# Designs tried in a protein design chat: VHH binders against Uncharacterized protein YOR385W. Part 14

Target 1, 290 residues: Uncharacterized protein YOR385W, of Saccharomyces cerevisiae (q08909)
Amino acid sequence: MRGFSGQPLSDDDNYRIEKTQRNTIPERLHFSRERNMPIASIFGTRGYFVFSSEQSYDKFKQTNFNISTLDADGVGVPLFHIVQSYNVIGKITRSSPDFYIYKYVLQGVQDPPLYSDCKVICQDKVFRLCKILYCEIYAHQGFFETKYDFFYPSKTQPVKKYQIIKQSNMRDLYSTLDGMRFRWHVKFYSDHFRLMFLDEDRLNYSNSNQKERQKPDQGKSKAPDFVIGHYTRTFSDILPRSTSKCSNLIIGEHSKPDSLGITTVPDLTQEFACQGALIHYLLHIERERK
Below, E stands for the ipSAE of ESMFold2; O stands for the ipSAE of OpenDDE; V2 stands for 0.75 times the mean of E and O plus 0.25 times the DockQ between their complexes.

## First folded at step 4 (VHH)

Design a24 (from k27h with Y109V; framework vhh_3k1k_2)
Fold by ESMFold2-Fast, scan of step 4:
Structure a24 (fold): chain B 290 residues (1-290), chain A 120 residues (1-120)
Amino acid sequence: as target 1 above (290 residues)
Amino acid sequence: QVQLVESGGALVQPGGSLRLSCAASGFTFSSYAMRWYRQAPGKEREWVAGISSSGDSTSYEDSVKGRFTISRDDARNTVYLQMNSLKPEDTAVYYCAAYEYGFLSDFDVWGQGTQVTVSS
């Protein structure tokens, strides 16, 4: 239902990237389609769930959370489960994460475990569904900025670490993945975050733009924005009494698989989904503080 | 009520050995997977070792493989970290954590930490 509820990757009908400008953007970010990934709450559970597609979310609701047979592409299973830690002692001593992200992993029953702590959720004759502790997020609050450290304890390869930085006087979030710099940009009056790639030209323009900062309603950016994704809030879907869709992550994509289950999500998209899940949780916390 | 308490941290010489203990109370310990983490001054916290709820599977960070051994004693509600061939780089506060999660559920418990110093 992207055609009904989905938004274009770019909100600017006149946005054009000249061929020479496209050459400054990494090939891996030259997208031809969008993946819509719902974020939902489920009654009787903690936290939020990120789904690999609207198709997967709809199947999950239709089965009433009963997984007696596993789809080969993992349709009908959540991709991620994000939870806020309630451990008061750990927060006092900085010994516990502020957020946990669990990942759902599908593998063949005859294959060796992909991760050291793979908890088997269910198994049919062909596949097993596992849940792993995928990412731990540590928040460090300062006067001028907040840093969110992403740590991946279940990796069997070299430990992946990176951080998201938020300036105290701004709502924007900044990150670096695989040597590429990104910004989740939001306007003061909106909960619509645009995920943007930052090249050197864009960064140099932003650094020299002190006058535009003083008069944002009169200033005009001449550098085009390269948007690769969105975070948007949606109306609660209360037709299934036990499940509510809260928001959508929309991320650019190269491939068009016939099935949009958890096995079909590119690695970079998975990382943006983790960042988007954090953004969703931070907005929830802000609303609770009222 | 629900808590983990680490003990056994000490000052040891390089090449020495130390055993850390983590005592659990207020929950069904045998249902939880257990992990050890450490944090050195001025550095990020890192995962060190893990053991499954059954005790049949263990995992280690590359820098401690072959030197550290994680184990559990469910009758005593305790997880252990045996640390051999200690190096100055192992100096850190060590934390234990307990994890249980199901299809849509999650629960975790963390301890307050114990200091290990490796110095001549």
Scores: ipSAE 0.405, ipTM 0.682, lowest interface PAE 2.1, mean pLDDT 77

Design a29 (from k27h with Y99H; framework vhh_3k1k_2)
Fold by ESMFold2-Fast, scan of step 4:
Structure a29 (fold): chain B 290 residues (1-290), chain A 120 residues (1-120)
Amino acid sequence: as target 1 above (290 residues)
Amino acid sequence: QVQLVESGGALVQPGGSLRLSCAASGFTFSSYAMRWYRQAPGKEREWVAGISSSGDSTSYEDSVKGRFTISRDDARNTVYLQMNSLKPEDTAVYYCAAHEYGFLSDFDYWGQGTQVTVSS
């Protein structure tokens, strides 16, 4: 039997297979495979790039970052590009955009735009590759916590926004997506974040109104219920003059993907990739502090 | 070559209004997102407002939301910042930026700035 990464099932706390726990976890989080999503820097560019797969990253490197041929599945094209704005995060609360996430979108030339303000990067007779400003991140740095607002400005998609919360003295990040609570958990002096689903039903809580008024990290202790992904830093695999793989995102998948390019990445995986890109940037900023 | 020229900065009383203009040349203006930034003495450069290339989306820093309005006139290659209910803390040099992103790039082209002073 295949395990979470295509390995045989093991007693790994990265995949909890208890019958009771599995029956209470939403079906869309029942993963049997992994998607590996490299995060890389590119010479002469600002920011970092998230790739939909190792294969897509490898093809991108092999073509010397050439987009003259568009693959039908978007293999060899980055999925996201994250850039820090020129305004740095201060200790006083700020409400300006601190990070931008651009998304690469492959569409048929005859299809209507999926997003407003699609900027055409290149086009052949069948497909066009567009880049869009997908997400703006606003950091509100307080004395006890930092809040990261993820705002999606596109008008052709339903307006989407949510918040990540981080305690000022800790590195763990908390979010709620579609009524599900998640935690990126990291140990002190570690750069390995585990993405965990927080099962609310495990919390024997009779006064829900009071708990709902508390910050996630100040509420009742939350044991990790289910690990659905990882962020890990890697040693660089520098190609001369071109790119360095900096880290890797590993997110659970339901099945082996039909495509390893940008066209078949699930919506929830895309959201976790945006969160992982922010984590990568925050670690970079932390490392650069003297 | 890309050139941005800001104008409209002045000394005004608190509660006053100003409209800043940024005239663009050397590029296809309608294809660029445009932004306004400001820098007060002793402070870092701060983003103020943004408008998408189509004009369909606008965004603002919280402290100016409801008081400032960004707009564009593609026929005149100009972006505007209408500033109402000005406060002393709005005193800064205001910069126009053309926001560029390409396949692997993300950067801004900058104007020279225009000084806005709000005081008695």
Scores: ipSAE 0.456, ipTM 0.690, lowest interface PAE 1.7, mean pLDDT 76

Design a33 (from k27h with S105D; framework vhh_3k1k_2; at its last look DockQ between E and O 0.07; V2 from the best seeds 0.00; counts 0 for: pae E 18.3 > 2, placed apart)
Fold by OpenDDE, look of step 5:
Structure a33 (fold): chain B 290 residues (1-290), chain A 120 residues (1-120)
Amino acid sequence: as target 1 above (290 residues)
Amino acid sequence: QVQLVESGGALVQPGGSLRLSCAASGFTFSSYAMRWYRQAPGKEREWVAGISSSGDSTSYEDSVKGRFTISRDDARNTVYLQMNSLKPEDTAVYYCAAYEYGFLDDFDYWGQGTQVTVSS
């Protein structure tokens, strides 16, 4: 039974986030809930949209792309829009990003613009919806690995940067955020990625697993994974419509259960969502090449 | 300056064919989805056809399905509407629209329109 949009994921789906209070795990990762974030394609547009919740996605569909119906939480508005750059020259020269992630930002009409490059999409008497460039992704293909540099341009804050590394012989993606190491792990012949935090003990395990793939004969002790998120295509829409859900991100976070809109998505969740969006796009590219 | 210029509108007989063109300039055409709209006298503007920015997806209003074909040439910054088996009901001013974000009624650019008249 494909879970109806808006229903909590059952434990049977194996898409749960590990909740922990272990001292060896950073407090930031002691999550209180899972956020389900649909990734969808919209007819006539390129790339993919990431929604802050199933409810937001559903509302978006119901409004038939009418974003003039804004609420204070920004439910019904995509959080992100990821697009691939078509600038071939820029790619060759590495002068332009390979991907752009735009963010939709809801502000009060009386509020000063948060971003200088805010493109106003719609405005009512109370709220203004803007689309901004949120993240630039640069892909660097090396001999042994591909690196994805994430740049978050900000005029008001220091530019945040981190990198995702994908080894050529593996599908897994590794990232470091705020000193914390993460792994997007995917099993063979699966498109289900599990986001894992790598603590010191698990780092050793991860390294061993990588070695095991290279040398099958080493009996290594399996340590349980600390799963803090998922990427899955399991919940995709069956019939393509104007708006079609392609996948879901399930991300652990610290937030209120009723936080469904774009205004209440934690920064860490947003970062994971950006990574998830990239994963989605990369998988798409791989499929199209086959 | 951003411009969309429609052309190809004409008077044709029922059952005839016509090809409309919309030439775009002043923006990155390849990044925009394109749509054709039409407005008949005394009626509201209605959507006719759409094509994605990549050109890999097309959609049509039900009344024109099988008769009209939308296509694009990014090298020429042009979107086309091939109209076959034209009917008097197809008489309208046809408009080209470009949009980047893909939200309905949120078009970045509009053309001035071209008149299509189908009459015996």
Scores: ipSAE 0.015, ipTM 0.311, lowest interface PAE 7.9, mean pLDDT 82
Fold by ESMFold2-Fast, scan of step 4:
Structure a33 (fold): chain B 290 residues (1-290), chain A 120 residues (1-120)
Amino acid sequence: as target 1 above (290 residues)
Amino acid sequence: QVQLVESGGALVQPGGSLRLSCAASGFTFSSYAMRWYRQAPGKEREWVAGISSSGDSTSYEDSVKGRFTISRDDARNTVYLQMNSLKPEDTAVYYCAAYEYGFLDDFDYWGQGTQVTVSS
């Protein structure tokens, strides 16, 4: 039983992001609020767009996708654009990626570039909006697991790489970022993923119990997990045709002053948004399979 | 009929130099950013170098910075990778790729690769 999509959100507190100041949990994961990041499709485009907030998505729609005036925090532009590769030549060589993630970057026109190779989308007197090829994803289908490799080809910063790992008989996805281990947990009959932090004790327990890791239904774990985010599908509003909200990514967030534009997204949250975009695309592909 | 054709791959001794070319056809070359990638046997593909559509910005993987230079000739629809001070670790199939993306759109094309071998 695969391929649930469009699942309604639960009012159950089990779907809430945990708020904590536990000494055993890294400071970077201490959250006081939630950031809602819509994932949407746009008519006439390929792939999906991740927005930094509901506010940013709403402003984007209101301006008829016109970004000639740039907000200082980047409200009203997408954060990421994910596209599945349909390049015929690339498929011949097997060296081409399976997915591309583009990132929208707002910079002062007088500031040094954060990324050396960017496509300028628009520029005013103060700011320049660029789009960069941020991440290339390679899927390696194995007998026991599927690995998704994330490569970062932009080069004003060190190139980094991590993997998402999915075991063949489970829907859960595992990753390691900055030495911290995470799990996207889902029940087999649901398209609601919970993003969980796995502390060292939980990881040791999980790794020693391979049968439980491979258990179908994603049954209740004995180890305590700490929820820091959610991926949920929503009903796509196909009627507007210019844009359709498809899903919502909810990540724990520190308190912010007054804006939730693309410049306000923490680096770790940006990586979770990239993972959420992949999850969304994989669910879409599952629906198309049958 | 979009094509990227790499050439210039050869066997070369350590410390040697080689220039790779990638000839593009079937699209507006000057609108595309160009990149070089490589893949060694038993290793994952890695990005090597990039050049913007305007030619004003270039970027390099740390292991090749200072040794490799990417350039483009829009009149000839060609991107080049000049490789100096070659090391055995540079042995790989080298691929060129063309990228164009606007605010909400994207396009990419890949070549079939050219073999570079660095050995004595």
Scores: ipSAE 0.558, ipTM 0.786, lowest interface PAE 1.6, mean pLDDT 78
Fold by ESMFold2, look of step 5:
Structure a33 (fold): chain B 290 residues (1-290), chain A 120 residues (1-120)
Amino acid sequence: as target 1 above (290 residues)
Amino acid sequence: QVQLVESGGALVQPGGSLRLSCAASGFTFSSYAMRWYRQAPGKEREWVAGISSSGDSTSYEDSVKGRFTISRDDARNTVYLQMNSLKPEDTAVYYCAAYEYGFLDDFDYWGQGTQVTVSS
């Protein structure tokens, strides 16, 4: 096997997340398990697809979208589809997002169809699979940083979900979500990003302790290293007219161990998956510039 | 059932011209924006040109601007791509797609495409 530019997947300790109930960590981050979410390309489409589990991805490879029966948990279909918007010059680009994220939703066939922007992908006698616009991402390019604003879709009054900041000439990404700060940290020689919670930078300040000055770097000027997720690139041979796994997202979550399909992915996991999907796309764009 | 059928692909010499057609059925053609994409072997599919549902607005990838012209004939439910001053890097399978408002960068594929080869 040829080597990867990133860390080998066989390094199990390198892909762990911290599972804790420490009082200093917000309860929303008291994760019970990891979810492994493959990111793949699918023949005949643009962009990338995020799957809710390896089992879901493996099942999809056998059927693509030619599905005769839909699983009640939604195993074997994508969760998200991220695409980059074309920047068409003129009036069309005035309010257009830079990226769209679509979500696949399982609905009962006896329920009314979803309205507005819903696209029915397939159905059986019990369920139908629908594709909806889930999130719009607007990039704001400055000289020193690019800000990526994630919005709930709206034609009239957009509501911002959160923001990611990428500083120019740096690979790390910083995000804020519900008042919590996070860092996607990556070493120079790797495409392995570690998602870390940042809360203690403001707590390291000591206003009176002269003994600590003898070791000026005892306190962390950055937030503590509390890892809650990972992104890593997985290279494989690309076959014509095929589905190819490109990368893996590993995200901590509070859920039951048997949650494999799209219907039971926690909301917080979905938001970190959207951030990971953006990271994947940004790495793709950088690779194409070489 | 929605169907898009591409045609007109051929082998041409560098500097030559070619006109592609995409015949549409199964939907209200005049309500949809139309786009052309191309895919060379071993590469991802890329956008080439687009035309609004009204036909009043057209757009092009930088590498084809000034050489390619997209147009539509709503009476015949057909979109065209006129390709002039063809270069070897234009060699690809060309696909057309229809887009609803709100899904600007997602599309359906209904045909097998048409092969364009530019070589001397």
Scores: ipSAE 0.000, ipTM 0.123, lowest interface PAE 18.3, mean pLDDT 75
ESMFold2 (binder alone), look of step 5: mean pLDDT 82; pTM 0.827

Design a35 (from k27h with F103L; framework vhh_3k1k_2)
Fold by ESMFold2-Fast, scan of step 4:
Structure a35 (fold): chain B 290 residues (1-290), chain A 120 residues (1-120)
Amino acid sequence: as target 1 above (290 residues)
Amino acid sequence: QVQLVESGGALVQPGGSLRLSCAASGFTFSSYAMRWYRQAPGKEREWVAGISSSGDSTSYEDSVKGRFTISRDDARNTVYLQMNSLKPEDTAVYYCAAYEYGLLSDFDYWGQGTQVTVSS
């Protein structure tokens, strides 16, 4: 793929839409644009940072980690910060999460806190930048599969958690959000994940066992999987720098007004960004082990 | 070096009260937000209560709201959970956790837990 960079979805993706029954693809997934969200590491810090746009990432780099004035749209501030827990005792007793995702929130100084556990990072005369513990991820390793539970301690019910399921010895990840089924699909020895909407009634846990024996005609009577996003790893920052871009998340967007900052990133895009941040971290762990 | 030690877990009758303590050492306690979590046998861990680093903000899970109170004493490096009107469904191992966030930093520490049993 050539990178979307605000252009329409690829010709291949458009061809798939033409073959799919219009009523099988939810309207909220009918994208005409895309958002590029860089994932970066910062020297001397733990974990990885997800930015709401290339422009926001570039502005953040230019400030040399010193946010003295807050943009009204939250441009130049990270969207998410993901870190791995290294608590050995917690891992033994299963008392601590495996990963934490923190979210950056911009509010007016005169407004009440949006979240009760808001940690104020910095404040000017107009805006307050807060950081919250947004999501805790618990990994449950089984012989045939690993389940990743996403818990939202700062959110009210009904959506308290959802799961990502990964088959053991397979790299694809499956999830269900808002009654819609999704798969992050990757080819063997590739680090390019395609985020796909699934038209199937059930999750297929036997896919890895049939990988080499996959029949091309198995889907001939059903709509193909529809691509709505990508995770791609970048190698452009080879030399050590204070801030290094590691990968990109590319998620479909509607033609509705788009904010380049953190203030108006769509909720569904935020959830996919959290999933992509986990995928990035899992790839890093696999690479370090090898 | 860094440690969180929970205490105060006990067997108590329904309707009773219990106060849990979590003593912190090895880090700057006053800079950390504190939380209590619990886990019953065969169930997922659930968040129970939280208090901000300043102590000005508290939050609670709906099932404990009005019955439990979280507080902190920074001079003693301790966070407390006052549990009133205890129910059998409050039976769990209770865990203390400390959280610190900066613009680019995070630190978290967890205790080993204290058992609370509510039974007649």
Scores: ipSAE 0.281, ipTM 0.631, lowest interface PAE 3.4, mean pLDDT 77

Design b12 (from k27h with S52Y; framework vhh_3k1k_2; at its last look DockQ between E and O 0.11; V2 from the best seeds 0.00; counts 0 for: pae E 17.7 > 2, SAP .671 > .668, placed apart)
Fold by OpenDDE, look of step 5:
Parts: sequence; C-alpha cells; structure tokens
Structure b12 (fold): chain B 290 residues (1-290), chain A 120 residues (1-120)
Amino acid sequence: as target 1 above (290 residues)
Amino acid sequence: QVQLVESGGALVQPGGSLRLSCAASGFTFSSYAMRWYRQAPGKEREWVAGIYSSGDSTSYEDSVKGRFTISRDDARNTVYLQMNSLKPEDTAVYYCAAYEYGFLSDFDYWGQGTQVTVSS
C-alpha cells in the first residue's frame, strides 16, 4: 500500500531537483521547492488531468469530483486537462490543434474575469470556477524531426510561446522557453524523463553527444546535468479505479511549501506541466501502437 | 442525439439588426451554458457571447458589447443572439455552442452555423 498520500517524495536521488545559486544559471531557475504534480485518468473522460499537488489529487478522489468542497486555493481541482483532437481533417490540413490543454481557474466572484471565454463550472457567493482553453498544441511531422508548437490563446490571437522538438531517432525532447533551452532526457529503456536546463557548456556537450553517437569522442568531460524536473510513471496507481494516477511530474519552482492548489502554481511550472502532459500523452500513444 | 440548430442568418445592411436563434435538442438544456461564436473567412473562430443560468449570467466580447445581446428561453430550449448596429466586421458564420455545468467535460456541443453577412 504505497500510500503516496502527501509524503514528501523520498530522497530517492533519482527524482531530485537540483537547487543552485550559480550565476551561470538564470535566477528564475534557482528553485526553492519541488512541486509534485500527478497526472491522472478519470473513468468516462478523455485525456488526462494534471493536478497541482498530491494533496489536490487526493482531495479530488475523496470528494468524488465534488466542486463544492474546494478551498480558496483550489485544492481538489485539476490544474490542466489535456485531450487529443479527434478532428482528423483538421490535423491533416494543420488547421486544428493536435492537442488541447484546458485549465481550471478559480476566482473570486468579485474578481474581474481573467478570460473572456470561460466555461463556468460552478459559481457560489464567493468563488467562480472556470474551465478555459489554455493551450493548443500543433504537431508538425518532418522527415528528421517532429515539432510541437504550443499556442496560448490571448484576447486577440493565439500566441506561440514555445516549441518542442523531437528528433526521429531520439526519444529526448528539446524546448526553448523564454530564451532558455531545456531537454527532456530519457534513457533508452526508461519512461523516466528528466527535465534539464541546458547552459552553454551543456549545450555544447549535448551537441557533441548527438554527434558522438556518430563518433565516440572519448575526451570531452561530461558536464553535469542540471535537473530541474522529472516525469515518471513510478508512482502510478496499481489498480485501476474511477480515478487513476498514471504518472507524476516533479517540477522545481519558486513558491511557498504550502502552495498546493491551482491558484498558486507559477507560470513556468505551468509551462513545464503542459510539456509534461504532452509527454505523457505521447507515451500513451506510443504504447497503444505497440 | 444532441443537436444544435442555428437560424436567422441573413444579409443585412450596415447598421441593421438581426436575431439569431439556436434550437437545442437531445439534452437537458437548462443544465447547459450557451455560447455564440463566429468565424469570419480566413480567421479563427472567436467567442462572441455567453450566457450562464445564474446571476449576471451574460458575457460578451469587447467588440460586440452594447450591440449584441444573448438570451435564452429554457422552456423552448433556445438561445438567442440579438445583434444590433451590425458592422461589416460582424460578417461571419455564427455558431451556437452548449456546455454542461460539468467539471469533467472536455468539449462543447456545436451547431452547424448560420451565415451572417453585413454589406452595403
């Protein structure tokens, strides 16, 4: 009964986020904590839900999806809902996204709406819960690589925020976010992805390694990886239930330790969570094809 | 089977008025929020207006505020969009959408659309 209820992720070195104050690392990556974000499937629904914490996931299960039991921080509500598009024609013509990511947004009823196109889930005297389209993902299959474009709806037009690139012969995913380069690295026989920040030294190493798979140049010192996150299936629920945890995202961030709900998830964390959600879905698709 | 059928689309002159209707069937209408969307040629579909079942239940895109009014008749399972002071920029296919007050719902129901053309 590995009751992953709220227990701090065991110091398993395998899931550690590196904390750094190095000047060569952007300050925004000087994380103070790790956020554990369950990814779950829910019976009768499509896609996957990303939760802001284990506690939030647990509360969601306990309340049987009852929104009335939500706290002010949005604990018990999924952060994201990712679904695959069924629009085959749209996919062929690249006129429609391959994936949609919806976001659940909790606001005070007196607060101005953050989004104009809000699916109101519920509203009481204090809070309004909305579901919004948060991100559209477009996949572009090339000969050597697949590109995933992440568009975020805005008041005027969707804005491309970042792209993930997957080379055809590699499982690793590369992204550039806010000028920073990241790598989701996975070992050949593993589904554990490590999110790494690529500094200049590491970029050189990564490029060399890609080349070195062609020629093992023995001499270049392996720059240590700066791991800032994880995707893992290690903590998945063993028995399928109405709600089943499929994987976890572990993301470094700057936040208070008691930040458990959807209202307190930093933007950068949300972006990584979107990427993680995509990774999860892609792995699922891959498994189904086998 | 869930069905939304839009009607009322027409060619009108600038400054004119038009009332769109969307008749719903196959579901409990009162349990759904309703929206109007529009898609102009070469543009993406955009949200126009929404109506919820409780309180100040209506919302509008900024460009249509003060000109458009969304309303619903639950007894008739119909949502309306009153469009006044129409502009050429309002030319589009207008779609009706329904979404249940469901926490886990991942999509809306959509109509086939009705063409609105504003031209001199």
Scores: ipSAE 0.024, ipTM 0.428, lowest interface PAE 4.4, mean pLDDT 83
Fold by ESMFold2-Fast, scan of step 4:
Structure b12 (fold): chain B 290 residues (1-290), chain A 120 residues (1-120)
Amino acid sequence: as target 1 above (290 residues)
Amino acid sequence: QVQLVESGGALVQPGGSLRLSCAASGFTFSSYAMRWYRQAPGKEREWVAGIYSSGDSTSYEDSVKGRFTISRDDARNTVYLQMNSLKPEDTAVYYCAAYEYGFLSDFDYWGQGTQVTVSS
């Protein structure tokens, strides 16, 4: 990574990491490209939809929500659908999830199910499109922090779960995935979140064994921020339309797939998309209160 | 007007069996997938078992697989959880949930829970 963090990355040079950084940065995060994943609302529906690419979002809009054929890579279908839970009039109960994330899954008609629960939405001669309850998010409000538990009951074994932690006086969100530590960093006056990998030299997390350092080192005291993604708001329409693009998730990618449909999204990118969908919903809730 | 009412929770000894029931009203039960969840004091809620509409599939958490069986009776608008070989770690409040998915729509409903205690 080079230059300032906080700008959407579209140049390969922005994903270039220095040779010295490669020793501390996992190979899974050595990106050379980016994937743009729109988040949109659809009139008359609850929640928000995350698309696997701009291409997929554009095709979805053009078909007027009619699926005549299923693309082999799932272009033109949403990747995720996030909704806020309501169990009593305008209230989220502690005994139920605070948010649900549904996932759209494309697979061959002859293949066994990839997930334990799968509702068939449509089917052609070759493929079936399913929708599953993919992730449940539980919010725990504490005095010093809020924890968001991500639970994946529909995944094939082993079951995944992890937390996003937000300190009460900050807007930043922290998580750990597969032993890697991440931070969604935002300025207090902005809704631009930068997704950063936290190496041992940059840990700044109150509940970790690694403390915030009191002073910088001499000489080359700061490595550039290793930014691997962004969440940015986009106001495409001020009036309701059938489909409105609300924001973008931009996540680093190892290589360019032949197609950017739902079948080509890496597992780690899917996890970041779930986190980004929560960030989007939390910002929406904040705006509705104002 | 939608309601899910769990029943059957009780105190039972280790190795015992218990059947939980969840009676549904106010929606088209046969169209909904049904799930059982549980939550022990001081622990996160966990998914236990699921059954899709028309019995298309059933699924279980590894810790209960082979011991618990989920089933449904669409004529009675009821889902069941048959629990065999109960262990102290099965002690929890058990919740019933109903789900329906459309291409762009979703519906979910939750019950109030029923307490299961496994102890001597």
Scores: ipSAE 0.544, ipTM 0.773, lowest interface PAE 1.8, mean pLDDT 78
Fold by ESMFold2, look of step 5:
Structure b12 (fold): chain B 290 residues (1-290), chain A 120 residues (1-120)
Amino acid sequence: as target 1 above (290 residues)
Amino acid sequence: QVQLVESGGALVQPGGSLRLSCAASGFTFSSYAMRWYRQAPGKEREWVAGIYSSGDSTSYEDSVKGRFTISRDDARNTVYLQMNSLKPEDTAVYYCAAYEYGFLSDFDYWGQGTQVTVSS
């Protein structure tokens, strides 16, 4: 086992992420730091953009996509772009996804493209910035729950990455990723979601008919669920026709403190970012209906 | 005016072959991924095959793998679906669809469909 000790509480205890070496927690979740990933709207473009750091978002505000030189780490460009499908007929027939997630990637201009279907956004003498389709999300509304299926785009048939389940008349979302079970927990009148790793012995939501018990476990001595991330909406004043930060996604990860650009975001962080982007969009849709 | 026009649907005996075409106009065809879908009477539309804008990346639904081949000809703005070893369960209206990664427009485009009927 690795010899990490417990860490002091962060200065912002409201958004605390567990940083522990407990042997009951999978090693992949022994995070060393937090990444704050702003989610923003960009004027003139539909959907929402996830940035790899506050520094990347701040730089992007200065340049937008008018970039003459690309940073080697990809600071100052988005990481993901989530959009809702506008194909009404395709959604009614269930022949197109409900959401698309695109990813921005840096590649050397001298290297062959790693992605067959990409849109080149910009390039300089060394790098090109490409936008690729990263996954498609299909929503399936049932009587007891809504299931959100995330699919890879691939050379072969689409293969499901994972599924998020939202129970009817409840706001919490549950997912399984790489055999690990997670809950995005939110109180009824809040926009603050806590991403938690679930103890395998307390909840098995792979059976979609099973609901989480609401009562606390009385008389048991068990560790609380392990918090690995947060989604929060910002109260920032949104200026007309501008790039505006809408929310923050804070994810625990194992990475270097100076990992600020899109090239250095860990794979697990990227998957949680996609889940957080969907949550953001669902909240937007819900709030606009009110 | 964006148009997708499918053609080549016919009545075919089981075990036969058929080639569907989808002619595209009104957009930059080479930048779009293309997909084929089918809808049997009384059933939901289902995905059949897809091809990325590069032409090198294809994908197929499990029941048609090894029997159907999707291809594209960017010079002729056309997508093809070669269907071999046809079975009665392949009977459906076949639609082509185009989608673009969302930069200038997030529109999906659909054709009107072409009927394929497999019966003895």
Scores: ipSAE 0.000, ipTM 0.134, lowest interface PAE 17.7, mean pLDDT 75
ESMFold2 (binder alone), look of step 5: mean pLDDT 82; pTM 0.830

